# VHH binders against q9y6x5: the designs that were tried, part 15

Target 1, 379 residues: q9y6x5
Amino acid sequence: LPPKLLLVSFDGFRADYLKNYEFPHLQNFIKEGVLVEHVKNVFITKTFPNHYSIVTGLYEESHGIVANSMYDAVTKKHFSDSNDKDPFWWNEAVPIWVTNQLQENRSSAAAMWPGTDVPIHDTISSYFMNYNSSVSFEERLNNITMWLNNSNPPVTFATLYWEEPDASGHKYGPEDKENMSRVLKKIDDLIGDLVQRLKMLGLWENLNVIITSDHGMTQCSQDRLINLDSCIDHSYYTLIDLSPVAAILPKINRTEVYNKLKNCSPHMNVYLKEDIPNRFYYQHNDRIQPIILVADEGWTIVLNESSQKLGDHGYDNSLPSMHPFLAAHGPAFHKGYKHSTINIVDIYPMMCHILGLKPHPNNGTFGHTKCLLVDQWCI

## First folded at step 14 (VHH)

Design wf8
Fold by ESMFold2, look of step 15:
Structure wf8 (fold): chain B 379 residues (1-379), chain A 127 residues (1-127)
Amino acid sequence: as target 1 above (379 residues)
Amino acid sequence: QVQLVESGGGLVQPGGSLRLSCVASGFTFSGSDFYRIGWFRQAPGKEREGLSDISGSSEGFTSYSDSVKGRFTISRDNAKNTVYLQMNSLKPEDTAVYYCAAGEYIRGSDHWTYDYWGQGTQVTVSS
């Protein structure tokens, strides 16, 4: 009887893949539920920041996961995609699974969503998998559905994460129709398997399911490289993150480093921290470095090396290529409704409403998602 | 412990063929969507060049560099935990040490990382 929600992310699923490729299973999911065609994500448009924004409703400056690579000068701690388990990094916010499982007769489950294997505020998801990329989608789904069916107290909030189409998007680029068609067909088959499994277990009619993503993908090229070593000697700064948003910690006077970088490439914007555009909401956290470099769409910042990838993300969040979609199905959602856009931070207060949770202070606007929900007057 | 062993190198005439083998152990490749085994080469005085790779997924997604596409074919035999590189229409410029390597993709890395390498096998194309 308690309201239940499964939140699913397919990493790097660009919104316009829905128009440019065939998704019979996902389209059936949408037909019986809702679609948001474009989700405006948060800057920078990277994996860890945007997954945490979904579950906290906060901009990156407010939740403290400001990139996939970070450095704290006081504690000398480093964060990376392979060094992400220190609660220090995550403790500036309270994600929805923590709030959920602290309620009477509720628990939370997670299959590899970023942060769910970390004890945030000394609280780890009630059921979780340690991150391991070798674990199949089928095993992740089997664990999630087992926990949804067999737990006491019941699992009312669950997450499921899959690394595609991000992995293939980086390798082939979003415009490689031959390879991406095969990859996206597999993803659609996995969505079909998810729906079929939920139906077979008797969960489908009473479980709310959100399928979304953190960002899109843009095409890169060896002809669009910004060679940072040609503009500045590495001895003048510490590099915290490289591309497409470089994070620069000066070793000498900040103005001198800025002046060497400002004319490095016409395809890169160089910002002193205080000059970062307000629309990015990316300024008020000590983990944001004194200088950032923001490459133009499709450009790659390198250190005198070739790039291994043909697609990338992390660019300006106004770019349509960076936007994911959101689809949802379940008793809380209308049937056959299409919505043009929401902000990614709006997902959190909507999820709290569905689950009957009091949201923590956040940057989302519940009114932006009202039209998706059957229990709301759409005004 | 991950281990990769190449074999099948040698001398061959221009226009000839060779088949390289890479036997893997110490990790699960078959059914692993986010693992790849690939072939690379390095000629004297040149940078190491990526040639081809194949994923562990059931679909076996492949890639090829422009320099070898149409002449080289990557394949696998899951029962033997082995990846092959069939090299046809060999040219003197294909002379190099050939390496197999195992790569992984993890969430948030934004690229495939090849961390495990074999010792290499010499291929020489000459009259």
Scores: ipSAE 0.780, ipTM 0.899, lowest interface PAE 0.9, mean pLDDT 93
Fold by OpenDDE, look of step 15:
Parts: C-alpha cells; structure tokens; sequence
Structure wf8 (fold): chain B 379 residues (1-379), chain A 127 residues (1-127)
C-alpha cells in the first residue's frame, strides 16, 4: 500500500502547554510515536503564513503568504480571512497536496487547512471542505477519515485543521489557567476521538499522523499598548496589517512616515523594508509593505480603538511563546523518541520523504528530522 | 437573514431583577464552538460595553465583565435558540439600552467579531 499521511493542525497550540497541562490522549499518542518539543515557526508568526510554510517548506517571502492581511500594490488586490480564495495569492508556491494530487493513483483531501479550498496552479484537492467555522471537529474528522479509507484513487495525503486553542487563546490569554485548562482538555479529547476513529477504521497502524500547530500565544494586556495615533496621523498612511506586526503603506514620503514612527515606542521596532533583519527571511516579496512595525512580546499595536484581546501571536519567531510542537505516529516514525527542536519549514521535506514525493525547492533541511524516521540513520 | 431580538427590558427599582431574552434566528447557535452570543449595554453619553457572553459549544463557556460579576447570569436554551441574561441586584448605574450580539471566530482573523446585533431593549433602574 502506498504511504499515507494525515497532517493535523490545532491552531495556536503553544509548545509549553504540553508541560503545563495534562494531555492523556496526546501523551499516549506521543508515547507510541515521536515528539518535537519546539518548532521554530516562520516570521511573521501568523496562521495563514505558517500553515503555508508547513506544506511548502518555504519562508513567507518565498511562498508569498506574508500575513493574514495582505495588499498587492500592483494589482490593488487585498487578502484577508474573508478574502483568501484568489489563486493569485497562493500561486507563488506549490503546496504538498498539489504535488501529491498530480501523482498517479493518488489523491489529496483537506478539512479547512488554509489554501486547500483554492485551486493552486490549476489544481485543487480531490476532496476538500470549504471553510466554515460552524462545522464541528467530528464532522471534519469523519470526512477526512472516510476519504482516507474509501477513496479511489486513494487519498494518500490529508490535512485537518481546527481553530483551537487559538480562538480561546485570544479571548482568555494563555496565562488564564482556569479557562485554558478547559480548552486544552477539550483539545486532548478531540485527539482521543481522532485516535479512536482511526483505530475503529483500521487505519491506525498504517497511517502516518502528524499533529502540530502553526504558532503559540503570548499574554497581552491593556497596560501594554502602542497607540500609533499618538505618533502619526491616519492621513499619512494606509494600514495593511496592525498587530503585533503592522504593515504600513505610506501616502506621503516614506522617509517622513518612518521618521514619525521610528520613536513611537520603546517597545516597537520600526523597519524600512530593506532594513528588515535577515534572520526573519521577510524581505524579498512585493507584498511586504515599505514599512513594518514589530511590537515587543506581549505588546499590542492599536489605533484609537481599544483591543480586547488578552492573547496574541505574530511576534518574533525566536520567542518560545510563539513556538508550537510536533507529534507524530505511524510506520514512518520511531516509537518513544523525543527531539528538542526543528524548524517549521523542515516538516515539508520530511512529509515528502514519507510520501515518496520529490520536493520542490524549499528552505527545509531533511537532516533535521532524520532521527524521527525509522528508515533513516540518526547520528 | 440573521436576526437577534431582545426582550424583557423595563423599569425596575433598585435591588430588583430583570431577565432579558435574546432570540436568534437565521442561524443555529448551539453546537458551534466558534460562535458566541454576548450582551452589551450602552448608557446615555457612555460607550457601549460588553457584559457577558456564552459560547455555542456544548460546554457553554461563559464570561462576565467585572461590573456585572456576581449579579448577572447568562444562559441559553438550545431548543429555543435563545440566550438569557438574568440581572439581579440592579443598580441605577445599570440603566442603559441592552443589546445582544452574535459573534464568530474565523481562522486568520485573530479576534472574535460580533457581526449581528439586536435592536436593543431599555432597562431603567430607578426608585
């Protein structure tokens, strides 16, 4: 049988939740598989960019999804959570489900993973669900597992996406132990449901399953706000994205805008596009605006309106609070092995290897995941 | 198509109680982990403030502002697609127009957005 892989994302699952909360189902999953304790994600640490990095192995500047909100000055197009279905935004890269889909006797399936309901390079997953937040995890899981079990050509790659604990993280903040414990328990139960479903269908022993996330969550506060209106008038710029990384499109001279913003707050770094630190790999794309503002961890960039978010993400990708985890189980993976850290872009070449796919050029390093795989030598 | 209709407002003496109802139509609230119905109020000359919300999840997660904790209780009736706000120990400062709103979390939005609002119901607390 051809190898099969299910990639599952729980949005906003901070890595250290595993240390601070109980996950009996996830721990069982890990016990029988592998764990990467920390995954360094890509900058900016947002949902759409990082999910696309997982499935392309590319930095954001390379795959072109550089934020959850984007603007292209040439075409004057906008990208957002409510406007994400234009292939224009996704076609700068080839995600793994497209690569898989184009192989003989293979098909791909997706349950609400970012980009999966869009034809990319004129190819869309054979099976997919349009994004709808109202659809339960159970229904998503049922569809995915049905497709994995009964499709022809067989589904050999599938994605499953869930919005928690991100939604709750934003509402309660990651430091709210009472609320987050309930949320995370529910997530663990969902993992239990996933495992049970796979066992019931006879998929558990033969299916490779990766459980991961795109980013973590940091605590925000009303006491840590950066008000841009105190530094610059709205008439001087267009705001493309706000917090914690603001994307600024000047309406006047860029230098003048920069000068008004550069000293706005000691808790915010202001970069001209050409001066963005190389370590972010966030420069070489036209969709990155001329000026970006990067708030310090836990600080929120606001306009005159107050933000009610108690948690947020998108900060420096070197911050541990931004890092998710990766767990995996299946015939491709060792049992009872733990690894300290990988880069999120390393997941792509690993998945390609598991599926026997030739990877597109990418920024991942296969060597970083070799120790997770049974068919590889781990030095 | 989505509508929220508040009811139950009125005049009450200090220390009294009222129960507000919010009937939702055009969508199913219960069973959705990423929907919330919240109660808001706006007093004359003041900004609108959030008071309480309840999740559409099976668990029915609730939240309260500090201003109403211990006095107000939010609940829901799934069969009626209705959310209630039991208001006890009412004070003159609770006088306001009360609104219910339906909020949804969408991936990539990074926040809850209340997109649908009721017309509001007047609550007056006076001796």
Amino acid sequence: as target 1 above (379 residues)
Amino acid sequence: QVQLVESGGGLVQPGGSLRLSCVASGFTFSGSDFYRIGWFRQAPGKEREGLSDISGSSEGFTSYSDSVKGRFTISRDNAKNTVYLQMNSLKPEDTAVYYCAAGEYIRGSDHWTYDYWGQGTQVTVSS
Scores: ipSAE 0.863, ipTM 0.933, lowest interface PAE 0.5, mean pLDDT 96
Fold by OpenDDE, fold request of step 16:
Structure wf8 (fold): chain B 379 residues (1-379), chain A 127 residues (1-127)
Amino acid sequence: as target 1 above (379 residues)
Amino acid sequence: QVQLVESGGGLVQPGGSLRLSCVASGFTFSGSDFYRIGWFRQAPGKEREGLSDISGSSEGFTSYSDSVKGRFTISRDNAKNTVYLQMNSLKPEDTAVYYCAAGEYIRGSDHWTYDYWGQGTQVTVSS
């Protein structure tokens, strides 16, 4: 019996939500499995980049999804939430579902995980849903579990994506206890539904399930704004991405643009591309623009427009508020084990191990997850 | 095509009540966790102000601005694909054009966008 793995993402689930709110279903899941309390994600801490890092084990500079909004100067192409279907953007890496599907007697399934509805390296998931925000969790879950249970060749790797609590985090801010309590309760209930569905189908005992997220959420405020228009005229640059990491494409001399921005705010670091800190692993890709602005935690870069966001993410990946968690259950995992931290890129080699796949070159370290696995030594 | 049509506005005395309706067509509001319909208003010479919104989720989560809390109530009729704003204890300061808008959250957008707006309905509170 080939091993099976379901990877579930609840977008924007900050790690410390587990400490500040009640999750009876998730806690039960953890009790019978493993928990990594903090997952250090990749910079920038955005949805598309981090989800692709999970399934490739690569830093953003390596897999090429460097932001939710990108621009390629050579092809003049744009990437965004409304324009993410061009394989051009995804083909700089090979995601695990492609690797899995190319094996004998295996197939992959996906419910709206970023990149899964795109042919990557001329391969698209055998089963997938086109992204549609209007589709309920139930429908996504039903499709995934149907594919896991009834497919031929059997689905051995599946992904499931849900936009909460990210959507609500942006709307209410993570510090809104009243609203976030309702949101997180619903998430826990969805986890309950997931577990129940798996049990009903007889999948629970044999299926490895990972529940994780791509990033956290930090509180924003109208009192913490950085207005770029106060520092530089919009005619001098093209904005590729805005907040909290702005990507600047100069229309005039880069140095001149840099000089206008470098002291724009004490709460924002301005980097020439070559000066981006090495720890970000965010330099060696042509899709990274010549100048990057990085706002401090909780600060928002704005133009002369109003924003309704009370929470945001994308900040320094060393910030705890940006970190998600990882929980897992199944034959491959211990029961009742908690681990402090891993890197998000470490998930890929772990998943490859579980599935018996040879991993592509990646930035993950399998050793970081050995303690989670029953078949590995843990010192 | 998506269309929102407001109705129910008019002239009312201070302390009076009105119920606005927003009929949505071209999409199904109910059942989607990532759809919202909101009420906005714009008074002459002032910026547009968000008043209240309701989620398309089964729970029908609602939100209110401080300016209308306790006086206004947003509700929905799923069968009619209609959202209502019950406005009580109206004040002269509530005089404005009232709009409903449909919002959606898209993966990776990192914000709620209200892309569709009604034509607005005039509400005048005067003695």
Scores: ipSAE 0.888, ipTM 0.944, lowest interface PAE 0.4, mean pLDDT 96

## First folded at step 15 (VHH)

Design ug4
Fold by OpenDDE, fold request of step 16:
Structure ug4 (fold): chain B 379 residues (1-379), chain A 121 residues (1-121)
Amino acid sequence: as target 1 above (379 residues)
Amino acid sequence: EVQLVESGGGVVQPGRSLRLSCAASGFTFSRYAMHWVRQAPGKGLEWIGNIYHDDSTYYNPSLKSLVTISRDDSTNTLYLQMNSLRAEDTAIYYCARHIWGEARTSAFDYWGKGTLVTVSS
């Protein structure tokens, strides 16, 4: 029988939460499998881009999901979480569930992972849920496990997505120990439910499971604000994205807009598109706007009438506060092994290997994950 | 202070049309995308559609044929035209201001108090 893989994401689960909070269920999961303590995600460190990087192995400039809010100047289309269903935005890459879906005697399943309810390259998973935040984790889990267990052709790759602890991180800030303890306890309980469900169905020993996240969370404050309206009149540009990486579409000469913004704050770097640092791999896509603003860690870019959050993400992907973790269990993985760091794009070639799929060209390095796998030589 | 005030709701018969308005104040209306959402009794929040600063519109596919969203930046007003109303369209209708960069979390930072639309024979 072909190998099976379940990819689970808890949005906004910062890596160091594992060190600062109690996770009895997750720790048991890790004890019987592997842990990567830090996963360096892609810039910008936002939800849609990083989830798509996990399943494509590509930097954002390559897969085309370059932000949660995007604008294409040629087609004049807009992208946001409320209008994310146009294949136009997703078709610049081939995610792993499409590759798997196209295999003989295999099918893919998805519970609300970004992009999975969109036909990409005219292909959609045999089993999927349209995104609805009101749907419980239990219902998502029930559907996924039912599909993994009873489908024909068999589901060999499945994704499961959950919105926490990201939403709570925004609301409370990651430094709120009281509220975040409560939130993270619930996450651990959900992991317990997942493991229990798999055991009950007889899937636990034969199913490969990856639990990961897309990004972390940094503490924000009312004392660390960058007000764009203090630097430039709103009539001179269109705002495509705001914080902590603002995307600016000039309505006047780009140089003039740049000059008005370049010294707006000592806690914000202003880049022309061609001057974006190479290490971000965030330049070679038409959906990246002519000017981007990158706030320092913990600083929030605001307008006069903006609301503020106590936590945010999207900052420099080299910052530890932006990094998620990866844990895995199953026949493909060692038991009781811990690894320091991988890149988030490395997950894709690893998953392809586990599933016996030929990977599309990608930015990941399979060698970075070899020590996690029982069938590989770990040098 | 940011304020959104919906109006135009009421009791209407099935098959009728209704136009809702949302009066915005306390912010630069013209640079924000705006949304309409509704909540039927005993149901969750349902996204209807949005309109961007450039008047581009996006709709819930289930409602696309029944609704039209427009805006007037000179009066800071958002509109929702609803046609061929059905009993299942009974709900409180809200206008909401778009926030940039959010995904799978609170997509709106400000809401109105809502206006009740009741479709009944």
Scores: ipSAE 0.909, ipTM 0.958, lowest interface PAE 0.5, mean pLDDT 96
Fold by ESMFold2, look of step 15:
Structure ug4 (fold): chain B 379 residues (1-379), chain A 121 residues (1-121)
Amino acid sequence: as target 1 above (379 residues)
Amino acid sequence: EVQLVESGGGVVQPGRSLRLSCAASGFTFSRYAMHWVRQAPGKGLEWIGNIYHDDSTYYNPSLKSLVTISRDDSTNTLYLQMNSLRAEDTAIYYCARHIWGEARTSAFDYWGKGTLVTVSS
């Protein structure tokens, strides 16, 4: 009987929150399972791209969700959080819930994970919730556990998404100990509720559970603004995305736009698409615009206005502040094992292994995660 | 600085149409995507739709047949046309300015005060 897997994301959970704040429930979860202290995510370090990288094992240029704000010049389609449901955007990859439910006698369930309410390759998660931020964690969890216990064919892969601590991290900044301590205590209580619910329903001992996140959070400041309108007239380009990685579609000659921007700030790198550093794996997709601007950590690109955010993410994926963690518990995982680092794209082939699925072509390396698994020779 | 002012609300009979306006000032309106959002009494926020600088529109699938969003960049005005109004369309209607690159968090940086629409026979 194939093992069951629940994948949980708490958005914007920076890896070093585990060291700097108290998490009695999460620490008990880790004590009985495994911890990966840092997960190196994909550039750009934004929500939709990294959630899709987890479930496809692909870099953003390969899965096509290259930002939270996109434009396709050929079809003239726009993508944003509000209008994210066109399969056009998602169809450049096959997420794990599609592969899973196409197996004989298997279903997939989803509570709000990005893309699970979209019919990708004409296939939507077998059980799902339409995204609605007002739906409580308790209701999301109740639906997921009901589907895990009562579905035929059985649900073998399920996802659960929660918006915190990302929302509060933007509002307060990660360095606000008082407010973030309150926020993170609430999140730890939700993890406690998750584990308790699974125990009460008889799922805990035979369900594999991964708790992870898509990115971290860095401190911002009104002292660290880059005013684009001071460097270039807004009529010379269309703005596709703003901060901390701006996506620039020139309305005039691309080289002229580049030359106006290249010396705008010492705290911003300006790249022609072909000059984007290879280590970003962020070049080979038409949705990546001809010019991108990459702000330094903690700097905010603005349009002659102040910023209302005290924390942000999207920066260079080499930055420890951008890295989430991964914890896991269940029959597939060792007990009390700590691992230093994996790449976020490595999660996909590991999940495929646990579920007995053949992974699609991807950028992950199974060997990076094999030490987490009881059925693997680690040495 | 940035201001958004909705107007055109009021009491209307079921089955009728209503056009709401949003007057924008304090920013370059023509470069921004703009949104309509509503909140029924005792309910959460419901996204209605948006319009981009190039007049591309996107709608909440549950409302798509009932609403039309348009803009006039020469007057810095956003419009919401609502047809075949029902009692469940009673809500405060807000105009909001798009924030670039947000996901699963507040996608708007500036809101109007809202205009009340009451659909009652």
Scores: ipSAE 0.820, ipTM 0.923, lowest interface PAE 0.8, mean pLDDT 94
Fold by ESMFold2, fold request of step 16:
Structure ug4 (fold): chain B 379 residues (1-379), chain A 121 residues (1-121)
Amino acid sequence: as target 1 above (379 residues)
Amino acid sequence: EVQLVESGGGVVQPGRSLRLSCAASGFTFSRYAMHWVRQAPGKGLEWIGNIYHDDSTYYNPSLKSLVTISRDDSTNTLYLQMNSLRAEDTAIYYCARHIWGEARTSAFDYWGKGTLVTVSS
């Protein structure tokens, strides 16, 4: 009876939404399993980097997905959401679905998790969906459950990704109680549907399920803009990424570019790559540009334009507003246990343990998650 | 005010070629990656490809051999060259401006109104 794991992400689910909104279905899930109230994610607190950190256990500098927008000066390759399929970007690490399906008599399935439609190290998830935002949660769930029940070799690791509440968090901002309450109620209903489907198919008692997220969301405002064009002529640099962490590739002497930006705004920190704080673990990769600009929480870097976002993420990973949660249920997990915090990189070695996989070298600490697991001595 | 205006659509016979244009105004065009997207009758949006400030291009794999995207920064104009047109290329064609650093949300902040291409004998 091989152990099975389903990893689910609801993008942009801020940890304190659990305290500030009603989630009858998610709270029932938590009551029968475990909760980690805050997961400290990795800097920068963006979607692609943090999803890859979950499945590799690595800091962004180590797995190479350092932002949602990247440029490699040696190969002259660009990376973006529209252009994310080149294995070049993903090949600096081995995600858990690759390790899993290379084991004897195992396969992996994926519904839209970042990277699962890419042949990483010439290996693509055994069953997958090409990314398409118009595919409903129900269809994603139907495919995942069909693969879990009907595959040879059996699917032992599956993952499922959903774009909310991130999309609505950007549109409305997290402080819009009326709209976010409506959005979050829909997400709770989807969690209820997930649990009901697993019960109906006879999977619930023997499948381990993790429900988590990549980051939170903070409120933005037209009163909190940093106009980069007021500080530096655009001809002096190439912009690789903009907000809230701008990535600057100088076209002239980089010290000159740094000096023009250093005092641009009291609400923005400007770092030469070598001066990026050690606590970010965000320095030792060529894809990290020579200068980064880090806006204060709720501030938006713009190019002499207004911003249309009312909520954003990507800020300092010490900010509680950037932190997601983790809930889990299944035979590997205790029932009714709450844990205060783990690091997002700790999820990978925990998942490897549950699946009986040898983890690749990583930045996670298995000991941080032992208290969640029934087979471990909780010190 | 950011504006994108497509032109060059119309009725064209199968096997012919067509070049679409997108005139950009109200922003520094040369700094932005730009995209082409189409919508066939009764279908959803289909990404065609993009072009970066340095002329690097990326294409939807299903369309890669059929189209070429180019730009002229001196005239703030984006182009889509389509060759050997087929009936299934009938669609409204849009140009769109890239947003840096977004993932799994809207990748474009400004769209044109589109230009209709009808491939018919």
Scores: ipSAE 0.818, ipTM 0.923, lowest interface PAE 0.8, mean pLDDT 94

